# VH-VL binders against Uncharacterized FAD-binding protein C1783.01: the designs that were tried, part 38

Target 1, 263 residues: Uncharacterized FAD-binding protein C1783.01, of Schizosaccharomyces pombe (q9us28r162to424)
Amino acid sequence: YGIFAAPILDVRVLTNPGAVKRTYNLCLDISKYPLLEGKDWKIGGSFGIMPPNSDAEVLHLAHLLKIPQHELYVTKVLRTNGGRWPTIWGEDKPRCLYTSLYHIFKWCSDFISKPPTKSLIRLLAEHTLNPVEKSVLLALSDFRQDESYCRICTQSCVTLPDILEAFPSCHPPVDHLISALPQLMPRWYSISNDPSLANKRLEMAFTVQEYHSPNGQSRTGICTGFLEDLALAFLKARHDGSLANKKFTVPMFRGVQQNPFAK
Short names: E, the ipSAE of ESMFold2; O, the ipSAE of ESMFold2 at other seeds; V2, 0.75 times the mean of E and O plus 0.25 times the DockQ between their complexes.

## First folded at step 19 (VH-VL; framework fv_ozuriftamab)

Design q6 (from p5 with light chain F54Y; at its last look DockQ between E and O 0.94; V2 from the best seeds 0.72)
Fold by ESMFold2, look of step 19:
Structure q6 (fold): chain C 263 residues (1-263), chain A 122 residues (1-122), chain B 106 residues (1-106)
Amino acid sequence: as target 1 above (263 residues)
Amino acid sequence: EVQLVQSGAEVKKPGESLRISCKGSGYTFTEYYMHWVRQAPGQGLEWMGGISPNSGGTGYNQKFKGRVTISADKSISTAYLQWSSLKASDTAMYYCARSHNLGREQNWFDPWGQGTLVTVSS
Amino acid sequence: AIQLTQSPSSLSASVGDRVTITCSATQSLSYMHWYLQKPGQSPQLLIYLGSDRYSGVPDRFSGSGSGTDFTLKISRVEAEDVGVYYCMQSYQYPWTFGQGTKVEIK
């Protein structure tokens, strides 16, 4: 399955006045989706969305890694120790990638939705100059001691940027970091209409997922936050009469029920 | 022209019931939220609650929850605010106001009704 | 609930003066909406989405700000600008208004 950039045809706000949670309905144009012979869309079926990281998060990470802005966007050779790069269904092998760091962080690496693995924390410790900072990272990565990792990293919703902020002497090589980060995975949604009867459109509803980080910052789930940002921009553009000047698309694909990269 | 026309001023005694109305015209009533905003004498504006006329879904400012009921009749493009038992402290100007439903932060009131003065005194 | 605090609470200005009204929020927001309630009238929309001027509002009115601090400016006050100005947020229910800024012409 290829990733299809489905145009947004319509957005409806389903949120009632006074609601704590926010819910939207998207209508997507699937008229040009390349279906394989004998395949169709079914009511109650599923599709996957490939959510990117926000530009703000990518730029913040690049700042923490001390990547100059001009270097972030240039095409260059990136070497990995393994994994399925640049796509989620590629072969698990070491690679030489010809892409930009921006593209990798935007579309391929998951540094927001999951706490850093112990393996990643060990890599960070290896490249940390301050001995006190290094000892803390080594303790967090100790496979024989799980309690500190769970309390600090998992239960507190700590991300890679949070660790880089807290440990300023940590300077990991970027290509090693990319090899150690998990890939962004699709999120699955149910089709809420009958596409065989509705001709060329797909409707779905989503509720924005929110949580709070250790310092009290409100964060959204990567996919539902991405979808809300698109929905808000679409609604504003329609209200302003500027829809014709803008493109709103959702990167999606049909019928994948399980991520091929299950860990 | 989009208009919200409210029912006339009311003079009531404590303990009496009251329902005031707000009729929308010049737009598709079910495509917008309708809200009630209170202004006590000499005071500022307070959001009381609102309704989605299409679904009938309502929400209230906690300060007014249980004290008023918001409803709508979409067949006549009319929203209602009602009390089962008025208090003297309910003396205020009550505005209906339409909002867009354009998602988080992208909603404002336009237009407002002319207001309904409710006076509750012995 | 998100509280909005306006400053000043009241002011007296001469025709032609520059007037600045601030609105501070207890949470970070992207947009503020502004209303004017002229004496004896319903509130009316001035500025929406932070800086967008409502149809028919003179260009001497402007809105700006983000985060917790927002500003409404009147570049040259006119006699018709008297009334109470309110900021409003629609980030989170309950939607709330500032306490108001009364503007009088002296």
Scores: ipSAE 0.667, ipTM 0.875, lowest interface PAE 1.1, mean pLDDT 86
Fold by ESMFold2 at other seeds, look of step 19:
Structure q6 (fold): chain C 263 residues (1-263), chain A 122 residues (1-122), chain B 106 residues (1-106)
Amino acid sequence: as target 1 above (263 residues)
Amino acid sequence: EVQLVQSGAEVKKPGESLRISCKGSGYTFTEYYMHWVRQAPGQGLEWMGGISPNSGGTGYNQKFKGRVTISADKSISTAYLQWSSLKASDTAMYYCARSHNLGREQNWFDPWGQGTLVTVSS
Amino acid sequence: AIQLTQSPSSLSASVGDRVTITCSATQSLSYMHWYLQKPGQSPQLLIYLGSDRYSGVPDRFSGSGSGTDFTLKISRVEAEDVGVYYCMQSYQYPWTFGQGTKVEIK
């Protein structure tokens, strides 16, 4: 399974006036998707989108980890303690990775959609120099007591960047950090049209998922935020006549299509 | 030429009903949102609500929710603003305005109707 | 609801003056839209998407800003520029306008 960069053919805004939530429809070109012989797309089938973290989030994390801008992009050796690196299709084993930190944080690590685990917080505590900060992190990572962790990390939608910002003396080794972070997972969508007929186009609708950070700032979910950014850029480019000079693609792959031969 | 033409001025008494209209021409009516904007005498502009003529979906400023109804008849490219029971405080100029549908914050009003003056007095 | 506060609320200018109108938002935005309502007329679009001039708008009008602070400038005011200027946001419903800035030419 490879990730296919599906071109966006059209965007329609489905949001009604006065709506609290924003909804869009995307039309994707799947004519060049590499299908196995005898398989096809079916209405009611599924596909996955592999959303990247935004560059803003990646650069912010790199800043908090004190990674120099130039080092973020160079290929280097990164050692992991296990997992299916660099993607969910890899073998679950310790690895010596030859890639950039940018690529890992952009495409592979989920550091914003899930609260840090107690295990991750323990790693952070072990690499925190200020004794007061360390004791707070140790208390949050205490496996014997869940009350503080649930209130602070889970209920308040705290992310790894939030913790690093609150604890400036925390300097975890990057290799250990990426091993402790969850991997980015695909988000699944249903096919609402029949793309096997005539045009090899896939239509999908999505609603932007929003939540609020501990600071009260609005944040979007990784996938629907990524899709909205693409949709807005496409709509603006079409309005100002620059659409032909730009490429807008969605990283996606085929899911189960309820085809009896696609098991 | 894109144009919005509103119905004429109205003089009403409190408790009466009223429907004013806004007819769009020179564009595909169902491709844009239509909105109503209120301007009390000598005052600023206030968004009342809007409609997607294609779906019929509406939304209202909380201040006017339950006080007015916005509707559209796409077969004649016309939007409506309706009161079931007018108050003296409803005395104002009412504009329709078309907005583009380009996603979050990429929308503005162009054009505006000429306005419909509604006077409600005892 | 996002509140927009314009400054100043009114001003009097001579032909040829530079005029600056600010619009402050209660939260961060990328774009502001600006309208002029001349006496006895409907509002008309002046600037959209923060800095784009509407067709037929003279180049003496310019818009700028981001975040919470936005500015409309008139580099050389003309007698025809009298009226009330409004900023507007379309970031979130309800869409809102600033309270207006009345510009008089003396």
Scores: ipSAE 0.617, ipTM 0.849, lowest interface PAE 1.4, mean pLDDT 86
ESMFold2 (binder alone), look of step 19: mean pLDDT 93; pTM 0.957

## First folded at step 20 (VH-VL; framework fv_ozuriftamab)

Design u1 (from k6 with heavy chain Q62Y; at its last fold request DockQ between E and O 0.94; V2 from the best seeds 0.78)
Fold by ESMFold2 at other seeds, fold request of step 23:
Structure u1 (fold): chain C 263 residues (1-263), chain A 122 residues (1-122), chain B 106 residues (1-106)
Amino acid sequence: as target 1 above (263 residues)
Amino acid sequence: EVQLVQSGAEVKKPGESLRISCKGSGYTFTEYYMHWVRQAPGQGLEWMGGISPNSGGTGYNYKFKGRVTISADKSISTAYLQWSSLKASDTAMYYCARSHNLGREQNWFDPWGQGTLVTVSS
Amino acid sequence: AIQLTQSPSSLSASVGDRVTITCSATRSLSYMHWYLQKPGQSPQLLIYLGSDRASGVPDRFSGSGSGTDFTLKISRVEAEDVGVYYCMQSYQYPWTFGQGTKVEIK
């Protein structure tokens, strides 16, 4: 229980020339992972990665919400009306958090991988000044009809930043917004090697997941985009000889270690 | 010194087969990718495809897929570009070029071979 | 496929002039790579990873840019700088080049 910052020991690019998708292999050092007594890693078990949002996405959201950069990083009391804070393992209840907006948007809030819920869109409509913009948001949040929501939000892969760009008169209170956003969830991976034989190293392969925004921009999935950015930085640092001056870690934790092939 | 040395110029007739070569030296051949780049007379550069010499994995620009075959023999540090049936439109300069494989956007061509001029005429 | 559009298509410069070549991409990129093909020669690497000079490339050559717009500059052009300049992306296969910028010295 708890997130371990696993050092990256090696990166291999698995992408062949001409490939449509990009694939990498990471080798992670889990030798210092705090295991409970009597537990160990098994072939076919699992582990989770807690991917943060990118700094670019956090700064973009802050810009759309008109949060000055200095206020983004200041630690202060932030109030919620629900959620499992600061991680998915916490109780789902209202809280007063002593943290920064940056930390919440970076590590805790999922404003990219899922379309906004109708409840979130209703909150946005309640804080939208332009009557035309408000009527559109009310129609999207109408629980009696799903046609507009499905066509525009789910089928077009719309995110909260996309809505804020499209509706410039929408000014939601940040503390209400934080309470309404879903929390970032871990992404799960299978262990294909035997770490007890491999000196407590995990090897994992991933393929970058790409999506397209309504504006035609390419986007990556939160976890595979995060992992690719680490892989690219590691490879560049190794190429230019600066690897020893850099810290590359993956925030991860052990999952269920039951495997029918383990005896 | 890292070098790529290509086979000599070729004059061929339509319908003939051809294989041209690119020999790498001064580096570990299997640690890099090899690519073929086409330059038609008076025109720009087009990536044709490439190969991982270590795995033998190949890929092609759709424009040239089915028209050429890329291969390598890692025991002699040599990559090949082959046509089974040349056309007059295949008249061009063909370069091999080495790249790293450092992930998205972090690959460039260095060095290039000297080029192999292929002329296809009746 | 990612298309790269260079501007200008050609130019004529006097020795000592500043030359600016732009490359516009159809998607946002982090890095652009640049090559020079001198008359009768194979292409040679000038700039990689946006701004890094290849070995032996004089410091009068510089690269910059981000997003969709990238620039190669020659601060004081010399007679040996004649040739065709190409930008290249390695974000996505097929890797693609710009159409080229022909630089002539008057």
Scores: ipSAE 0.722, ipTM 0.896, lowest interface PAE 0.8, mean pLDDT 87
Fold by ESMFold2, fold request of step 23:
Structure u1 (fold): chain C 263 residues (1-263), chain A 122 residues (1-122), chain B 106 residues (1-106)
Amino acid sequence: as target 1 above (263 residues)
Amino acid sequence: EVQLVQSGAEVKKPGESLRISCKGSGYTFTEYYMHWVRQAPGQGLEWMGGISPNSGGTGYNYKFKGRVTISADKSISTAYLQWSSLKASDTAMYYCARSHNLGREQNWFDPWGQGTLVTVSS
Amino acid sequence: AIQLTQSPSSLSASVGDRVTITCSATRSLSYMHWYLQKPGQSPQLLIYLGSDRASGVPDRFSGSGSGTDFTLKISRVEAEDVGVYYCMQSYQYPWTFGQGTKVEIK
């Protein structure tokens, strides 16, 4: 399945005064979406959005991993021994990919929305020089007990960057790290309009998901944070009169078009 | 010229009801949100609540929830702030203020009304 | 609720002085908005979106800052700049103001 860069045609703020959560509506241009023969868009159907990690998060991770900026963007050969990665729906096979570390961290690796697994923490421990730091990581990754892991990693919403910052003697090989990280997955949304009646436009609403990080500041979810940033930039550009000078797109693809209310 | 014109000063006794108004002109009333801001004597500014005139949706600062009602009549481009039973502590200057709603952090008040002084004393 | 703390609470300046007012937030923000309330008047918009001047605001006024710390500066204060300055956030409801900075001109 190919990812389509759907242009944003309009943004509406749905948040009323006093609301505790922020909600937006996006109107997307799907007129150029490459539909397979015999397929169409239906009200109540689904579509997926492939949210990237933000550049700030990618650059922060690269800094913590001691990756020089020039090396981050260099095209490299990446070999896999099987599986579907980096595809979501592709065949389980070995692959030889020409890509950059930036592209992998931006689009393929989920290092923010999920706490590190015990297997990932053990990899980090194996590459940690300070013996006190190493012993802490080994305890967190111990499969015989979950108390420390649940309290620190799961309940406190700890991310891989948080661990790398807390354990400065940890220097994992980047290729091992990429193999251990979860794949960045699409987020699914329902079509709120009938595109066949609406000149090939797709409307969707989203509410921003906020979480508290270990440092006490809130973070947004990857997808709703990405969508809010686009919405804010669009609204500012429209207010400033600069909208024609800018391009706003959402990476998306068609999903299941089942609608139990359609007759 | 975009203007917000508020109703005149009020002198009331505790327990009385009151409705003050804010009339917008020079713009499309339903395309903007209207807010009420309180300034107690010698004190700073405090957001009380607001309304979307197009939808009628309202929201309140918890400090004032249940004590005031915000409403609007879009046919005359007017927003209202109403008390059913005033207290002496309601003595303050009350401003209406217009905003866009451009999403997180991208909202500010422009213009403001001239203010309505409400004095509540026995 | 997001608390905004201004510094100083008051100041006295001579015409031509450089004036600096700070606003500190209890969380990281991208933008701060600033208002001036002249004596006997309603507040008026001065700076929005951190650094943009409202219509008719002289270029001696500037806004800057990021994270939790934001600054309003008057490069050469004039007699008409007397009043109370307020910062405001619109990140989340309730929208909140700083406690104000009273500027007197001698």
Scores: ipSAE 0.730, ipTM 0.897, lowest interface PAE 0.8, mean pLDDT 87
ESMFold2, look of step 20: ipSAE 0.683; ipTM 0.877
ESMFold2 (binder alone), look of step 20: mean pLDDT 94; pTM 0.960
ESMFold2 at other seeds, look of step 20: ipSAE 0.697; ipTM 0.885
ESMFold2, look of step 21: ipSAE 0.693; ipTM 0.884
ESMFold2 (binder alone), look of step 21: mean pLDDT 94; pTM 0.961
ESMFold2 at other seeds, look of step 21: ipSAE 0.663; ipTM 0.870
ESMFold2, look of step 22: ipSAE 0.687; ipTM 0.875
ESMFold2 (binder alone), look of step 22: mean pLDDT 94; pTM 0.958
ESMFold2 at other seeds, look of step 22: ipSAE 0.666; ipTM 0.868
ESMFold2, fold request of step 23: ipSAE 0.716, 0.687; ipTM 0.894, 0.891
ESMFold2 (binder alone), fold request of step 23: mean pLDDT 94, 94, 94; pTM 0.961, 0.961, 0.961
ESMFold2 at other seeds, fold request of step 23: ipSAE 0.701, 0.721; ipTM 0.890, 0.893

Design u2 (from k6 with heavy chain E31G; at its last look DockQ between E and O 0.89; V2 from the best seeds 0.72)
Fold by ESMFold2, look of step 20:
Structure u2 (fold): chain C 263 residues (1-263), chain A 122 residues (1-122), chain B 106 residues (1-106)
Amino acid sequence: as target 1 above (263 residues)
Amino acid sequence: EVQLVQSGAEVKKPGESLRISCKGSGYTFTGYYMHWVRQAPGQGLEWMGGISPNSGGTGYNQKFKGRVTISADKSISTAYLQWSSLKASDTAMYYCARSHNLGREQNWFDPWGQGTLVTVSS
Amino acid sequence: AIQLTQSPSSLSASVGDRVTITCSATRSLSYMHWYLQKPGQSPQLLIYLGSDRASGVPDRFSGSGSGTDFTLKISRVEAEDVGVYYCMQSYQYPWTFGQGTKVEIK
């Protein structure tokens, strides 16, 4: 099955006055979703959203990797050492991909939601010029010294951009980096309406996930942050009367549906 | 023309109850949120809380939670602010204000009511 | 809660002067909203979504800023512009206002 670009038909803000968390409802047009013969959408069923990284995050990573803007968007052959490229449903094998670095970082690589693995940190250490920086990265990547890795990388929610910012002499080859990064995974949601009764519309609610630190930047979950940005843009466009001139879509696909004979 | 008309000024003693009102007209009352804003004499503006008239959902600035109750009657397009036991420190001007709810950072007050002066003294 | 600090707290201007009011937030924001409370009146909306003028607000009023610093400008102040100006954020509850900037005309 493939990824469907579901148009947003409506957004409602569910956040009540005084709420500490922000909650929205999306109404998606699934009328053109390619259903398999004999399958349908059911209330309480599931669907997946493929959240992209934000353009701001992609451009920031490209800056840290010293990738010129023209090189970022050029379509060319990119070599991987494994993974299920370009989607999570492909075979896990080395590949030559014909795409741009922008598309890989935007849609395929997870460099935000998970801390770098020790293997990735070792790759970074191997490509670090400054001897002090290199020794720190080697220590973090040591498989026998797990305490510092857990405290620094896992518990502090460190990302690849955070590492690159802290270690400016680190210049990994992009092809090796892409092969070492986890792939972006779908996020699963429940259908809150009966789409057969709602003219093939799918409704879902989400709450924005936020991560705070006492002395750091605020970060949102990649999927709910992406959905909030779409919701905000939709609401603003509807308010200013420009909605018909704009396209808002959610990349999604059908998941497991509840048995139609259940009571 | 969108208008918010508030109930008249009140003079009360400490310990008395009070409910003031705000009636909206010229718009669909349940399509917007209603808020209450306090201005103590010679002071700035302070958000007290608000209500979604359609769902009845309310929320409060923690400073005023337990001190006031916000409610609405959508059949007459009216929101209320209520105290069960007034204190002298409740002496202030109270405004109702309408907002859209367009998500994070995309909300503002327009219009405001004319204000209700509440004076609490012996 | 997000605190907003306005500067200056008060000012006196002559008709035709350029007036600048700043609003500093304790966290990064994308938008600021601005109100004017004329003497003896309710607050009224001036600027919303950072830079959009409310209906009937003349173009001598403008809003700008991002991050933690936001600015309201009056290019040529008029006698009717007297009052207290407030900034407001609607990012996080409780929604909060700046402490106000009192503008007087000489």
Scores: ipSAE 0.665, ipTM 0.871, lowest interface PAE 1.3, mean pLDDT 87
Fold by ESMFold2 at other seeds, look of step 20:
Structure u2 (fold): chain C 263 residues (1-263), chain A 122 residues (1-122), chain B 106 residues (1-106)
Amino acid sequence: as target 1 above (263 residues)
Amino acid sequence: EVQLVQSGAEVKKPGESLRISCKGSGYTFTGYYMHWVRQAPGQGLEWMGGISPNSGGTGYNQKFKGRVTISADKSISTAYLQWSSLKASDTAMYYCARSHNLGREQNWFDPWGQGTLVTVSS
Amino acid sequence: AIQLTQSPSSLSASVGDRVTITCSATRSLSYMHWYLQKPGQSPQLLIYLGSDRASGVPDRFSGSGSGTDFTLKISRVEAEDVGVYYCMQSYQYPWTFGQGTKVEIK
């Protein structure tokens, strides 16, 4: 079904004074969405948004991994034995891919929204030189006990960058790391507009998800942060009278009432 | 021209009720938020709360929640701040101020009302 | 709530001086808004969205900064610039102001 770049037609701020959370409504133009024969948009149905990681997060990760900026953008040839890696839209078969580390980190790898798996932490431990740091990572990755992992990694919203900062002697091979990282997954939203879809427009509402990292800094979820940045730029452009000179799109695709990757 | 005109100064006793007003003109009243800002004598500015006149949705700084009520009458382009029972500590200058609603960090106060001095004493 | 701390709390300047006022936030922000309250008057907008001047504000006023540190500068102070300057954030409710910087012209 491929990813469609839906233009943003309108943004409304739903946040009231004093609200703890920020909420927005987006209106998307789906008039040119390539529907499969016999399919149509359902009132109250769902659609997926494929959010990229921000450039700031990609560059920060590259810095922590000691990847030179020129190497980040060089085109590489990747051969797979099957599966959909590095993207969820890929075909489940062996293939040859031409891409860059930047593209993989930007669009394909989830290193922010979920804590590192025990398997990933084990990989990190195996590539950690300092014995104290290694022993901590081994304890976190211990499949025989979950208490430390749950308290530190899941409940504290720890990310791969957080681990790399906390364990400076950890130097995993980038190729192994990319293979071990989860794929970025779409985020699903309900169609919320009250008008019919006869004019091929979708409305959706979202609330910005914020959490506090171990260093106390506030961070946003990947998808709602991406959507908020687009919404803010749209609203500013409209206020400044510059909308006609700007383009704002959301990478999206039609929902099929189940996870596309369910077998 | 966009203008916010507040009601006149008030001298009240503790326990009395009070409602002060802010009338907007020169713009579409329901297209913006209205806020109340407090300035105690010799002190700085403090956001008290605000209202969306279009929906009637209100919100308050926790310091003032339960102490004041913010409302609006969009038919006369007027916002209100009211107390059911004043305290001497409510003595302050009160400003209304208009803001856009353009999302995170993209809101500022322009214009401000002229202020309403509220004095609460025996 | 996001706390804003201004520095200095007060200053005296002569006409023609360069004045710098800083505002430090307890979290990273993209934009700061600035107001001037002249003696006996209500506050008025000077700078919004970090660096944009409000209508009628002369170009001797400039705003800058990012992250946690923001600055308002007056390149050549004039007698009419006397008053209290406030920074404000609108990242999250409650919206908050700095404690103010009193500028006096000597």
Scores: ipSAE 0.671, ipTM 0.879, lowest interface PAE 1.1, mean pLDDT 86
ESMFold2 (binder alone), look of step 20: mean pLDDT 94; pTM 0.959

